# Ledger of designs, part 38: miniprotein binders against a2bj90

Target 1, 235 residues: a2bj90
Amino acid sequence: MSRSARRKTSALNTVLRVVEVFASIQGEGPFTGTYSVFVRLAGCNLRCPFCDTRYAWSLEAGKPLGVEELVEEIARYEPSLVVITGGEPLLQRHPLNSLVEGLESLGLRVQLETNGILPAPARDEQLWRVYHVVSPKDVPVRVPGAKLHPSWVDYARATGRAWFKFLVANEQHVREVAEYVAKLGIPRSRVYIMPLTPEKLDMKELLELHSRIASLAVKWRLNFSPRLHLLVQLP

## First folded at step 19 (miniprotein)

Design OB1
Fold by ESMFold2, fold request of step 20:
Structure OB1 (fold): chain B 235 residues (1-235), chain A 84 residues (1-84)
Amino acid sequence: as target 1 above (235 residues)
Amino acid sequence: SEEIRKRAEEAIREAQELLKEVIERAKKTGDEDLQWLAKLAEIYLRAAARAFQKGDYDKAEFYLDLALEIIEEAKEMLEELKRK
């Protein structure tokens, strides 16, 4: 088999378990407002009680899709950003690196969303070159089994391509986040606090919660993340 | 599971009664931050009750515990205002 044929066979055998692919606006974190294609990968190593995407917890919830086919599907949307999310996408790390390679070969910008339990990318991974929003679940909400891998702090410092995002309800939670990030040496410029929004809030409540958490972000000199897609009623 | 369900239902009911008292006391103070705490507790307690009615007991417990934490914060603030 020629090198060309072997490469095509290898790429066809590299599959991801994908729950859904859809276009929307990135509503959270440093890329808020960007026209995006979301790729939700199956499988998660946590069972967060507040999770909005429980249908992605099982690896079996995803359908196998070849990386080359997935790249082609994503490209048809002409996205400004590709958001890889899940579950926990790093559970499918090897084929995920292949997907990133394909997307970057087309000049597409990629952002990963992760709970940070699995380690940050190594320098020889395609994931090293993309953006990451890390959402630790051990503070303030303390999900069982959650623990931020320390390599994410080293990665953020080395590359400038990682940010840390925390769900908060009130000032006590913000204090806990501030103490946590200070202890780990995460600079506040890399930290986002985001309102913990249960389902079915009316718009007045949703706006007031956003306003209160944004004011706390200013008070504590942290970045604020909205949940913009909720405010504009997009997925 | 029936015993767990009954304990959760009772806990939510008790929290709802506590919250009604906190809301009324907070309104009398005119303090905007205290009134927000009471409203915030109401938001999460409604989320707990909704999750309970759908049988999602881990979500119900999470939001109930959060609501109770905020109720306690509000009660502490009410006592501080009373002593002044």
Scores: ipSAE 0.820, ipTM 0.920, lowest interface PAE 0.8, mean pLDDT 91
Fold by OpenDDE base, fold request of step 20:
Formats: C-alpha cells, sequence, structure tokens
Structure OB1 (fold): chain B 235 residues (1-235), chain A 84 residues (1-84)
C-alpha cells in the first residue's frame, strides 16, 4: 500500500459519524446515577420496533467529527464516565478504538452500549480495556437479525468488564432471561433486567412498572436496571 | 397496504375487547396482581394503537403481541383464582 493509501486509511480511522454529544446521568445498568457524557454514534444494524433513538439508525444522520476534536469536547464536561452509545457503536469500530485511546489517555472511564451482534473486542483493541453493557435483542424480545455473538460471553469471563441488560415486561420474560443466561454460563451477577417502557408512559404507570420489575429481579436473583433518566426527567 | 392497515386495526380492536373482559373480571376478584396485569396489557395496547395511528406498523404489531401475551397471562391467573 502506498503512503497515500495509508494516510487515507488513517484518516478513516480518525473520523466518527456522531448524532449527538450531551451531559446527563447514566440512567441504566451498572453505572446508574453516574454523571456521564453521552456520545451517540450514527448507524445501526437493527431496526428494533421499541427503539426510542430511531433518528440514529442511518449513518447519514450523524455528522463527521474528528476523534481529537471529540475527545476535547468530551473532556470539557469533566465527566465521571463517557458513555458511547448510538444505534450500534461497533459499526464504527476502527475510529471508535481511536476515540477510546484518546479518552483513556486523559484518564476518563469509558462505557460502551452495544446490542452484542458484532464480535466482542479482541485483546489488541483499545475497546478491550473499557466497560461494556451488552443489550441482547434476541431474548426475551425478538428483533429480526438479532443474535448475541458468543465472543461476548468469553469477553465477560476473561475481563469482568461486561454486563448483559435485557428488556422485560413480565415474569415470563424474566424466566426466559434466567434460562438463557444459565444456558450461556453467564453469572446472574452480570445480568440486569430492565422494564420495557413504551414512549410517553404516564409517570405513575412508569413507577409502578419499575416497582413490579424490580420485585421480579429480587425474586429471580437478578440485578435491576431502572430507566432513571425517564423517572427524573433527564435526557 | 390498505389491507395490512385494516387487518392491524381489526386485531387492535379484538385485543381491546379481550382486555375489557379481563379488566371487568379482574375488578371482581380484588386481586392486585391480576389488576396490575390488566393495567400492563392496557399500557402496551395503548402503545400499539398510538403506533398504528402514526403508521408505524412494526411497532404496532410488537406492542399488540406483547399486550396479547399479558392478556393471556391474566386469563391464566383468573382461572387459577377460580380453583382456589
Amino acid sequence: as target 1 above (235 residues)
Amino acid sequence: SEEIRKRAEEAIREAQELLKEVIERAKKTGDEDLQWLAKLAEIYLRAAARAFQKGDYDKAEFYLDLALEIIEEAKEMLEELKRK
């Protein structure tokens, strides 16, 4: 490959398609309550019917941003955590590794949100070092084309830096999650159940749904993920 | 297609009728868990109806199926409560 081809491939590894960057509280999973900067990447390999971020499904919905500029923008918020989310962040794996390298060089903690369809990080990727919340879309809800990549189970075992977050509506869904994670050999301590909330749910109904799913989490000895941002009316 | 729209509208209407029967029966039992299931089914069925009105048929189908699953769970619970 010519020096020009290497420079063009290096430039492709330094630009992300970004939908939005904002500061809030992490409302979900093991980092609930953490002051976080959210980086929503563009593009998704799924079309979940219940997705509340459909505007991020197209790569064209994101603006091209340089990794260095994005690191500087994130750092200005003085976050306790950087949450990389989107449609599916791992569609931009190469520039995402460069972003993680930049953020870690500043001592910033990074958490990735992924649907788990794409392979887990390899040991030579910067992504290997960060935290991952994997949200499977094949159990108990079934999204066409969703299948958890088996490497996420291996990554979780090897690093202890992965958790699995499942959307649930009732006890049957919680049972299906418990059976699924048992079959895969995922420890219950790494499993979160989260209430499946439709858009524009009434606050009283939202709170009652949280209470019911939290009680099921205790009964089934699973962790509970709130949708805290919805409860406290943050982005 | 207009046919898909019509079938989805009919399916939502049928689910609304089933839910009405479950709500009426749930009120007579006084069982709080059954009343919750009836309410949960209503939440999802409202989501289905809203999605349908917006022409989001994938979302409408998803929440309709979910509402029907909860309605079936509520019916099973009603039959268990009659045996006690």
Scores: ipSAE 0.838, ipTM 0.930, lowest interface PAE 0.6, mean pLDDT 93
Fold by OpenDDE base, fold request of step 20:
Structure OB1 (fold): chain B 235 residues (1-235), chain A 84 residues (1-84)
Amino acid sequence: as target 1 above (235 residues)
Amino acid sequence: SEEIRKRAEEAIREAQELLKEVIERAKKTGDEDLQWLAKLAEIYLRAAARAFQKGDYDKAEFYLDLALEIIEEAKEMLEELKRK
């Protein structure tokens, strides 16, 4: 390999396409309530009709940022957690491993949000060490092209660092989630159900929907994920 | 196309009529769970209509289908309540 090819491959592993970086409260999943820096990566392998972040679907929607610069930017917020989200963060897997290495070197905790279509981290990846919230899009809401990669189940068993978060509207959706996770051998303790909220709900409607889905979570012995950021009007 | 737009508009209108019937029946039963389903369907149907107005037909279809599923669940519940 020429020196130019090695420099291009090294540069490809050190640059992320980033849509936005912001501080807020993690509103969803096992880290709900945590003061977090959100890193929204560009590019997605899905086109979910209900996606609130459609502006992140194209890789071109992101600006190229160096991993080192991004680590320094994140560190300035003194976050309790770094949440890597986007479209699909694992589309940028190589530079994302470098980002995780940089963040972990500073003692920062990292949580990834993924749709679970791409393979789970391998043991030799820096991503193996972080927390993952996998949001399947094949059940109960079926997005075309969504299928949970089976390696996420194995990763969850091996590490205890994965959770599965499902969007639900009603009891039938909760039943489908319960059947799906049972079939895959995902422990119920790793399963979160979350209200499927359309845009521009009033606060009363939003609260009632949360209450109904939370009651279903108790009935079905599943964890409940709020959309806390919507309830408290944070980003 | 204008034809796709027109079909989507008709489908939303039909769903609104179905929902109106469910809401009226739900009010007569006084069942809180049924009233919630009717409200939930209204929430999603309103999301469909907003998406449609923005020309986001994929989102409109998604929320329309979801609203129709909830309307059907509400109808099933209405028939169960009549048998009690």
Scores: ipSAE 0.835, ipTM 0.929, lowest interface PAE 0.6, mean pLDDT 93
Fold by ESMFold2, look of step 19:
Structure OB1 (fold): chain B 235 residues (1-235), chain A 84 residues (1-84)
Amino acid sequence: as target 1 above (235 residues)
Amino acid sequence: SEEIRKRAEEAIREAQELLKEVIERAKKTGDEDLQWLAKLAEIYLRAAARAFQKGDYDKAEFYLDLALEIIEEAKEMLEELKRK
């Protein structure tokens, strides 16, 4: 391979299609409440009807950004956590590993949000060392095409760096989640249930739904995830 | 298709009428959990109707199916409570 060809290959490894970069609070899962920079990557392999970030579904929605430039932008926010989300970030797996390498070299903590369809990180990937919140969309909320890749359970067991988060509406859904995670051997300490919140709920309805799902989490001995950013009206 | 759209619109209206009855009956029971189920069905049915009005038929169908599932659960509980 010529030096020119190597340079073009390297450039492809270092470019991500990015929809937005912004600072906020991580509102969901095990890192709830953490001052975070969100990096929303373009492209998704699902079309969830309840998705609140539909603008990120198409790869064309993203602007090409160099990984080194992006690392510098993120660092200027001085985040306590970098949340890589999307769409589905693993669709851009190769340059994503480059981004993680850059962020880790600065000592920045990284958390990835994924629907779990694509395989978990291999041991030789930079993503292996990152925290992951995996949100399967095949139980209890059944999205066409969704299926959790079995490697995520193995990854969680091997590393302790993955958690599983499920949208639920009622106790029937929670029972389905409990059966699902038990069958897969996912410990309940790694499982979060989160309220399925449609658009335009008033604050009273939002709080009531949170209260009901939190009570179910206690009843079923699962972790509860709020959607804190909705409660405090942050992006 | 227009046929599928008309069926979805009709299904939403039918669910709205059924839900109105369920909400009223749930209030009469005084049962807190049943009243919550009725409210929860209302939340998702409202989301279905809103999505339908915006032409988001996948979202509308998703929330309609969820609302109907919850309405069915509430009706079963109402029948059980009546037999007591």
Scores: ipSAE 0.840, ipTM 0.922, lowest interface PAE 0.6, mean pLDDT 91
Fold by OpenDDE base, fold request of step 20:
Parts: structure tokens; C-alpha cells; sequence
Structure OB1 (fold): chain B 235 residues (1-235), chain A 84 residues (1-84)
């Protein structure tokens, strides 16, 4: 194996395709309300019809950024959490592990957002140490090609560092989530339901939808995720 | 294709007619949960129509199907309320 191939592989592990970096409040899941830096990675293995970040679907939508430079950029915001999101961050798994290593070396907490199609982190990955919010796209809403990788259930059980966030519209969707997580052996304490919000929903309708889904969360004994950023008009 | 566009437009129109009937019946019953389902169906059907107007047929289909599911739930609830 030529010295040229090893140098190209080392460069591939140190560069991420990044769409945007910004500071905001985490609006969703277990870290709702946390002052966060969001790193939106480019590329997705899905084409969800309801996706609000379609501009991140192509790898070409991202700029190449060095991991070290990105760590320095993130650190300048003094975040309480680094949220790695995008299309699907785990498509850039190798440089993402290097990013996590850099961020953890600074004592920064990291949370990954993933669709759960790709395997959960292995024990030897830096990603094993961070928090994960898995958003399955096979239940109750079915996106073609979406299937939760079973290793996420094992990872959640082994580490306690994974949660599962499901988009729901009504009680039938909440029922389907409850049945699905019961079948997979996912503890209800790790399950979040979140309103399925279309684009350009007015604030009155948005609030009513949140109220209805939150009431269903209580009825079904599940956690509720708001879309807080939409409610407070943050990025 | 123009055929896909035409079929999607027809399906949205049919869903709008179904929703209109559900809204009218929901108003007569005065049930708040039924009125919410009718409103929810309207929200998603508006999303479908907006997606369709933008030529985003995958999004239009998705929100149309979702609106139809909610309309069906509202119809089932209407039949349950008639039996009480």
C-alpha cells in the first residue's frame, strides 16, 4: 500500500463537510433549553418528505472544514452543549470521531442527532462516549429505506446515552410508537414524542399542536419533545 | 409527469371535499376533540397544497396521506359520537 494512499486516508479522517455552524438553544429532546453550538453536517442517506433541512441532503452543500479548525470555532462560542446534526452525521463517521475527540479534550459535552439507520457507535469509537438522540424514520411515519439499526437498542441499554425521538401527529401515531418501543425493548423513559409540524405553521396552530401531543405524551406515559426553537423563534 | 401532477391535484381536491364535510359535521356535534382533528387535517392538507404548488410532489403526497388518515379518524369519531 503506497505512502500516497495513507496520506489521503489521513486527510479524509480530519476533514468534515459542514453546512453551517451556529449558536442557539437546543429545542428538542432531552437537552431542550440548553445553550448549544449546532454543527450541521452535509449529506443524508434519506429523503424525508417532511425534512426542514433539505439543503443539507447533498455532501456538496457542505464546505470542507478541518477538525482542528472546527474545534476552535466551536470553542469560541463557549457552548454548554455541542449538537452535531445535519442530514446524517454518521455518513462522516471517521472525521466525526476525530471531531468528538477534539471537543471532549476541551471538556465540551457532545450530543449527536441521527436517523438511526447506520450502526450505533462501537466501544472503540469516540462516538461511544457522547449522547445520541436517535430519530427513527420507519415508525410511525414511514420513509422509504428507513429502518432503525438494532445496535441502537443495545447501545441505549449498555450506556444510557441514547434517546429515541419520534414524530407524531395524533393518538394513533403515539400508539404505534408505544407498540414499537415495547416490541424492541426500548424503555419508555428513553422515548420522546415530538409534534410533526409542517413548514409555515402559524403560532396558534403550532401551540395547539404542541398542547395536544403533550397531553398524549402524558396519557401514554412517554416523554414530550417540543420544537422549542419554533415556539421562541430561534434558529 | 403531467399525469402525476393531475392525479395529485385531483386527490387534493377530493380530500378538500371530504374535509369540508368533516368540518361541517364537527361544528354540529360541538366535540372539541373532533374539531381538533378537523383542524389538524386542514393543517396537513394546506401543507400538501403548498408543496404541490411548489412542485414538491413527494412532500405533497406525504401530507395528503397524513391529512386523509386524520380525516378517517375524524369520521370514525363522528360515527362513535352518533352511537352515544
Amino acid sequence: as target 1 above (235 residues)
Amino acid sequence: SEEIRKRAEEAIREAQELLKEVIERAKKTGDEDLQWLAKLAEIYLRAAARAFQKGDYDKAEFYLDLALEIIEEAKEMLEELKRK
Scores: ipSAE 0.839, ipTM 0.931, lowest interface PAE 0.6, mean pLDDT 93

Design OB1
Fold by ESMFold2, fold request of step 20:
Structure OB1 (fold): chain B 235 residues (1-235), chain A 84 residues (1-84)
Amino acid sequence: as target 1 above (235 residues)
Amino acid sequence: SEEIRKRAEEAIREAQELLKEVIERAKKTGDEDLQWLAKLAEIYLRAAARAFQKGDYDKAEFYLDLALEIIEEAKEMLEELKRK
């Protein structure tokens, strides 16, 4: 057997703990509206009180799937974007890099969602080449222990492949975000503010909250992120 | 625990009383931004109450604290409008 065949098999035998795989639209951030396949990885290093996906907190919530099998499953959807999310996907960093390699070999565009506590990708990682939406949980929502790793700012500047997204309720929160990103040297062109939407809002409330936060984004010259999937009632 | 549940219940009741006053005063002003703050506080206080009913006290506390922050913002705005 060839050395390259053995290396391919070994890399693709890497196992990820996966909670769910499903098709939908990307409802948030710079890729809003894109037909996507979501891969939700198990495990999280935070316990955010507002988390919509608490079922992904434990590594035991995920089924073990081989990277090769997962790549084939994702490809069958013919996605325009593969969104890797979780929990916190970077807790499974090694097999995640293998998954990214497999997806990129098929020409699939990949975006990762992360809380930014673990370091940004190194230049020799496959994750270096994908897009990242980083959602710091220190400001304004103040989740304890949620300090953004400084390497994410360096990574965004070096590659142009990272954006920073913040949950906000009102102008006071937007002011806090503006001060935070200025202190860290994050360009406002890389910053999104997004409405903090609790469960069970009616459509009128959802639209008004979106409208108010979008107006603040214009006022503060920041990008606005909807939660589009909520407005169109997709997962 | 029972202590956490009891304190959360009391805090939610207090916030509901404060919000009722803020809503009434906001309506009297006719100020659209103030009325939105009152509605926003109500949205998050409902989320706190719902989480409390489900026994999710961390979520309840988070949304309660947020509602109280917004109530305080609304009260400050009421004082500003009173001064003209």
Scores: ipSAE 0.830, ipTM 0.920, lowest interface PAE 0.7, mean pLDDT 92

Design OB17
Fold by OpenDDE base, fold request of step 20:
Structure OB17 (fold): chain B 235 residues (1-235), chain A 84 residues (1-84)
Amino acid sequence: as target 1 above (235 residues)
Amino acid sequence: SEEIRKRAEEAIREAQELLKEVIERAKETGDEDLQWLAKLAEIYLRAAARAFEKGDYDKAEFYLDLALELIEEAKEMLEELKRK
């Protein structure tokens, strides 16, 4: 490869398609309550019917941002955590590794949100070092084309830096999650159930749904993920 | 297609009728868990109807199916309560 081809490939590894960058509280999973900067990446390999971020499905919905500029922007918020989310962040794996390297060089903690379809990080990737919340879309809700990549189970076992978050509506869904994680050999301590909330849910109904799913989490000995941002009316 | 739209509208209407019957029967039992299942089915069925009105048929189908599952669970619970 010519020096020009290496420079073009290096430039592709330094630009992300970003939908939005904002500060809020992490509302979901093991980092619930953490002051976080959210980086929503563009593009998704799924079309979940229940997705509340459909505007991020196209790569063209994101603006091209340099990794260095994005690191500087994130650092100005003084976050306790950087949450990389989107459609599917791992569609931009190469520049995402460069972003993680930049953020870690500043001592910033990073959490990735992924649907788990793409392979888990390899040991030589910067992504290996960060936290991952994997949200499978094959159980208990079934999204066409969703299948958890088996490497996420191996990554979770090897690093202890992965958790699995499942959307649930009722006890039957919680049972299906319990059976699924048992079959895969995922410890219950790494499993979160989260209420499946439709858009524009009434606050009373939202709170009752949280209460019911939290009670099921206790009954089934699983962790509970709120949708805290919806309860406290944050982005 | 207009046919898909019509079938989805009919399916939502049928689910609304089934849910109405379940809600009425659930009130007669006084069982709070059964009343919650009926309420949860109502929440998802409203989400299906809103999605349908927006022309989001994938979302409408998803929440309709979920509402129907909860209606069936509530019916099973009603039959269990009658046997006690």
Scores: ipSAE 0.821, ipTM 0.923, lowest interface PAE 0.6, mean pLDDT 93
Fold by ESMFold2, fold request of step 20:
Structure OB17 (fold): chain B 235 residues (1-235), chain A 84 residues (1-84)
Amino acid sequence: as target 1 above (235 residues)
Amino acid sequence: SEEIRKRAEEAIREAQELLKEVIERAKETGDEDLQWLAKLAEIYLRAAARAFEKGDYDKAEFYLDLALELIEEAKEMLEELKRK
C-alpha cells in the first residue's frame, strides 16, 4: 500500500463518541414530520437547567465508533433524514465532518442540531453543505456561557441552510426573542418559536400550550415549531 | 447544602399558597387570558416541585422562577381588571 492509500484508510478523525442511534420522527423545526435516524453524540459545552438529555453531557457517555461502521448502520434504516444531535455535536467537529462525507456519498440528507456556541462551518468543511437548526441558549433564558457565535448568521445568509429555534413560555419571552433576532439581523423567516414543555404534562395541557404558542407565532409573524414527538409519544 | 434545600422547599411552598389565591381570583374574573396565565404558572410550579423531589435543584429553581414571573404578571392583570 502507498502512503496515499494508507492516508486514505487511516485518518485520525474517523472515530466518534456516540451515545445512541435510533429511528424516529423529527419532531421540531423546519423538518418536522420527517422519518429520521438520530445520532446522539456525547459531550456538551453547556449545563442547561432545562436539559432533558443530561445523559449525553459527558464525553464518557459515548461509545467510540468508527465512522465507516456508523455510516453502514445508519444506511440500513433507509432514513429520509439523518439528524445529528447530542450534547453538542460540534465538540467532535473533525470526525463529524468525516461522518457527513460518508453520509453524503450515499445521497443521505443530513441535519445538525447545535447550540451555536462553536463557529458555523467553513466553506471547505463537509458540514458546509448540510442543514442546521441552531438553538441559542442566550435568550429568553440566558444560560452561562451560551453566546451564539456570529458566524451562524453569516452562514445562514450565505447558504440558506440554517434556522434558529427558541423555547418560549409566554409573550414576554417571544418579545425578547423578537428583539434578539432583530438586533442580530436574523430574518423572521429563519426563526422558530417552540413551547417550553416540562415533562409529565397531560395531553390537554400539552395541546393548550401548543395552541397558545402557535397563536403568539402568528401574532409576532414568526414560524411555529411543535414538539411533535411529545404529541405522538415517540422518542 | 441543607440550607439551600430548606430555602428552596419553603419558596416552592409559598409559591403554591400564593398560586391558590391567584387561581381563585382569576376564576372570579372570567377572563380567559388571566385564567391561562394562572394555569401556566401552575404547570411550571408542578415542574419545579417534581425537580425538587428528585434533588435537581437547578431545574427546580429554573421552573420556580418562571412560575413566579407568571404569578406576578397575573397579579398585575388582576389589578387592571379591578379598576373596572
Scores: ipSAE 0.786, ipTM 0.908, lowest interface PAE 0.8, mean pLDDT 91
Fold by OpenDDE base, fold request of step 20:
Structure OB17 (fold): chain B 235 residues (1-235), chain A 84 residues (1-84)
Amino acid sequence: as target 1 above (235 residues)
Amino acid sequence: SEEIRKRAEEAIREAQELLKEVIERAKETGDEDLQWLAKLAEIYLRAAARAFEKGDYDKAEFYLDLALELIEEAKEMLEELKRK
């Protein structure tokens, strides 16, 4: 490999396409209530009709940022958690491993949000060490081209650092989730159901929807994920 | 196309009419769970209509289908309540 090819490969592993970086409260999943810095990466392998972050679907929507610069930016917020989200963060897997290495070197905890289509981290990846919230898009709401990669189930069993978060509207959706996770051998303790909220719900409707889905979570012995950021009007 | 837009508009209107009937019947039963299903269908149907107005037909279709599923579930529940 020429010196130019090595420099190009090194540069490819050190630059992320980033849409936004902001501090807020993690509103969803096992880390709900945690003061977090959100890193929204650009690019997605899905086109979910209900996606609230469609502006992140294109890689071109992100600015190129160096991993080192991004680590320094994140560290200035003194976060209790770094949440890496986006479209699909694992589309930028190589520089994302470098980002995780940098963040972990500072003692920062990292949580990834992924749609679970791409393979789970391998043992030699820095991503193996972090927390993952996998949001399948094949059940109960079916997005074309969505299929959970089976390696996420194996990763969850091996590490205990993965959870599965499903969007649900009613009891039928909760049933489908329960059947799906049983079939895949995902422990119920790792499963979250979350209200499917359209944009611009009033607060009363939002609260009632949360209450109904939370009651279904109890009935079906599943964990409940709020949309806490929507309830408290944070980003 | 204008034809796709028109068909989507008609489908939303038909769903609104179906939902109106379900809401009226749900009020007569006094069943809170049925009333909630009807309300949830209304929420999603409003989301469909807003998406349609913005020209986001994929989102409109998605929320319309979800509203129609809930309307059907509410109708099934109405028929079950009549048998009791």
Scores: ipSAE 0.819, ipTM 0.922, lowest interface PAE 0.6, mean pLDDT 93
Fold by ESMFold2, look of step 19:
Structure OB17 (fold): chain B 235 residues (1-235), chain A 84 residues (1-84)
Amino acid sequence: as target 1 above (235 residues)
Amino acid sequence: SEEIRKRAEEAIREAQELLKEVIERAKETGDEDLQWLAKLAEIYLRAAARAFEKGDYDKAEFYLDLALELIEEAKEMLEELKRK
């Protein structure tokens, strides 16, 4: 690795509030199946009733970790993808840009997961160059206050590095998603529908729900996202 | 909060009784899509009940509303099939 790149990361001396770092498989969206290191940042600007990661809502749930230390920890896993998630990672935007700088200096591919309420990256941000999976929470699940910032559509159009992922339960939800993305001008090739899976489903129920939502994806000519990690019992 | 808890408890009980009838009627039709719709409502209603027992009333309300929507959809399909 470049000695200059490691020294640049050290010189940033910034801190992120981190809940957990772990290796697993990316189970959702366009990078499904990729050996990944997940970095879960603390803090969220939503309190979604269906949230699976409520333990990351409070900034206090995260422990302070220097960006340089975090980059070194991530690199030791030799990931094919670094997934930055949370809570809502963009609440820690400044140190997050520093983390992305460090990871990219090592040639690591980065994907951000966001609820899209805060604006998309500007051209001069390190985040501009990474991949984003944007999960709006105002359609169909209608979480109050969860309005998608319009800059994400412009960003997706300008860069080709954003996809939009929606939780759905049934065909009515899929119809609502289709109308929403058409109104916003989001092409179908950038849209994923994913089954809304509550806790403690047995495997048969998980498979049935996946099968039904996948069939709807084909019918509506949208991409399907599994929750693969649940099916293969990984974190 | 006590008022919210009491209303949620009543609503969940009512939904469970309504769903029981819908599931039985759906089985009588033999229609696979209708039976799935009833099963899906059951899945979310169980999630609502579990969330209620844990005191997570926002999650309970979310899944209850979804279950009720699916129950109504199933009832509409059931009436359509019965008219045949």
Scores: ipSAE 0.813, ipTM 0.911, lowest interface PAE 0.8, mean pLDDT 91
Fold by OpenDDE base, fold request of step 20:
Structure OB17 (fold): chain B 235 residues (1-235), chain A 84 residues (1-84)
Amino acid sequence: as target 1 above (235 residues)
Amino acid sequence: SEEIRKRAEEAIREAQELLKEVIERAKETGDEDLQWLAKLAEIYLRAAARAFEKGDYDKAEFYLDLALELIEEAKEMLEELKRK
């Protein structure tokens, strides 16, 4: 194996394709309300019809950024949490592990957002140590090609560092989530339901939808995730 | 294709007609949950129509199907309310 191939592989592990870096409040899941830096990675293995970040679907939509430079950029915001999101962050798994290592070396907490199609972190990955919010796209809304990788259930059980966030519209969707998580052996304490919000929903309708889904969360004994950033008009 | 566009447009129109009937009947019952389902169907059907206007047929289909599911659920509730 030529010295040229090893240098190209080392460069591939130190560069991420990044769409945007910004500070905001985490609006969703177990870290709702946390002052966070969002790192939106480019590329996705899905084409969800309801995706609000379609501009991140192509790897070409991201700029190449060095891991070290990105760690320094993130650190300047003094975040309470680093949220790694995008299309699908785990498409950039190798440089993402290097990013996590850099962020953890500074004592920064990291939370990954993933669609759960790709395998959960292995014990030897830096990603094993961080928090994960898995958003399955096979239930109750079915995106073609979406299937939760079973290793996420095992990872959640082994580490307690994974949660599962499901988009729902009505009680039937909440029922399907409840049945799905029961079948997979996912503890209800790790399950979040979140309103399926279309683009350009007015604030009155948005609030009513949140209220209805939150009431269903109580009825079904599931956690509720708001879309807090939409409610408070943050990025 | 123009055929896919035409079929999607027809399906959205048919859903709008079905939803109109459900909204009218829902008002007569005074049932708040039924009225909410009808309103939610309207929200998603508007999202379908907006997606269609933008040429985003995958998004239009997605929200149309979701609106149709809610319209059907609302119809089932209407029939249950008539039996009480």
Scores: ipSAE 0.824, ipTM 0.925, lowest interface PAE 0.6, mean pLDDT 93

Design OB17
Fold by ESMFold2, fold request of step 20:
Structure OB17 (fold): chain B 235 residues (1-235), chain A 84 residues (1-84)
Amino acid sequence: as target 1 above (235 residues)
Amino acid sequence: SEEIRKRAEEAIREAQELLKEVIERAKETGDEDLQWLAKLAEIYLRAAARAFEKGDYDKAEFYLDLALELIEEAKEMLEELKRK
């Protein structure tokens, strides 16, 4: 059984299209404040008008890196968390599962950021065992084609390892989020609202927007996500 | 494309004029929530104008629509406060 298992593992060593690898603080969602290495994968299945990372939209923006070499690079940072983001990282699902396997073999914790259009992990995927922050783009803003795959709700219930994060500007947006998550059966404990922050806000504006959205989170009994990296001026 | 650019330019200018009026009236009330709503509309309208100047008309339209919704909300709140 050993030779058969090794043969299968060897066949999964692949490459990823990677835009950038860097150390910073996770600024959003349930792991806010954690020393992290970010791996930004190329390619996205959306063209959101508010996207901060448009440079990752094209697959050609990424440099091919072997999964094993990438694991070694990440490990040298000694991260407390590995954040896999992009574009949309699930567009590179097969080699991404190989990366996760390598990172888990070193005891590294992994979090994926996804727009949720592609299905949640199956039980036999390495991605099944990692954390996910799902950011649907069909509410409160209406990005065409951005329908959340229903498997993410099932996955969150089955595993407790997925959370849902929504960009909001005001209370009307929060109301729309509340209605949306109620209809989908997503419990409030899994929902984060986060301020929609355009470029070039001064610090006073940024703090006031955070304060206002945080107050709405309390009022609506939802979790609040900052954009902490903006507040502390990290990438 | 040129038609869309012309429409966006006109709409941004009109929104800027409406917002100036709303900001003035909001200051007169002294209401902190109304003043914030007007400021938030200004934030997104500035984002729309910057995107328009860079030729990103998709982003400009997104932030303009958001700013216009906030301007309308501010006007409604102003009328409610005027009745009190």
Scores: ipSAE 0.787, ipTM 0.903, lowest interface PAE 0.9, mean pLDDT 91

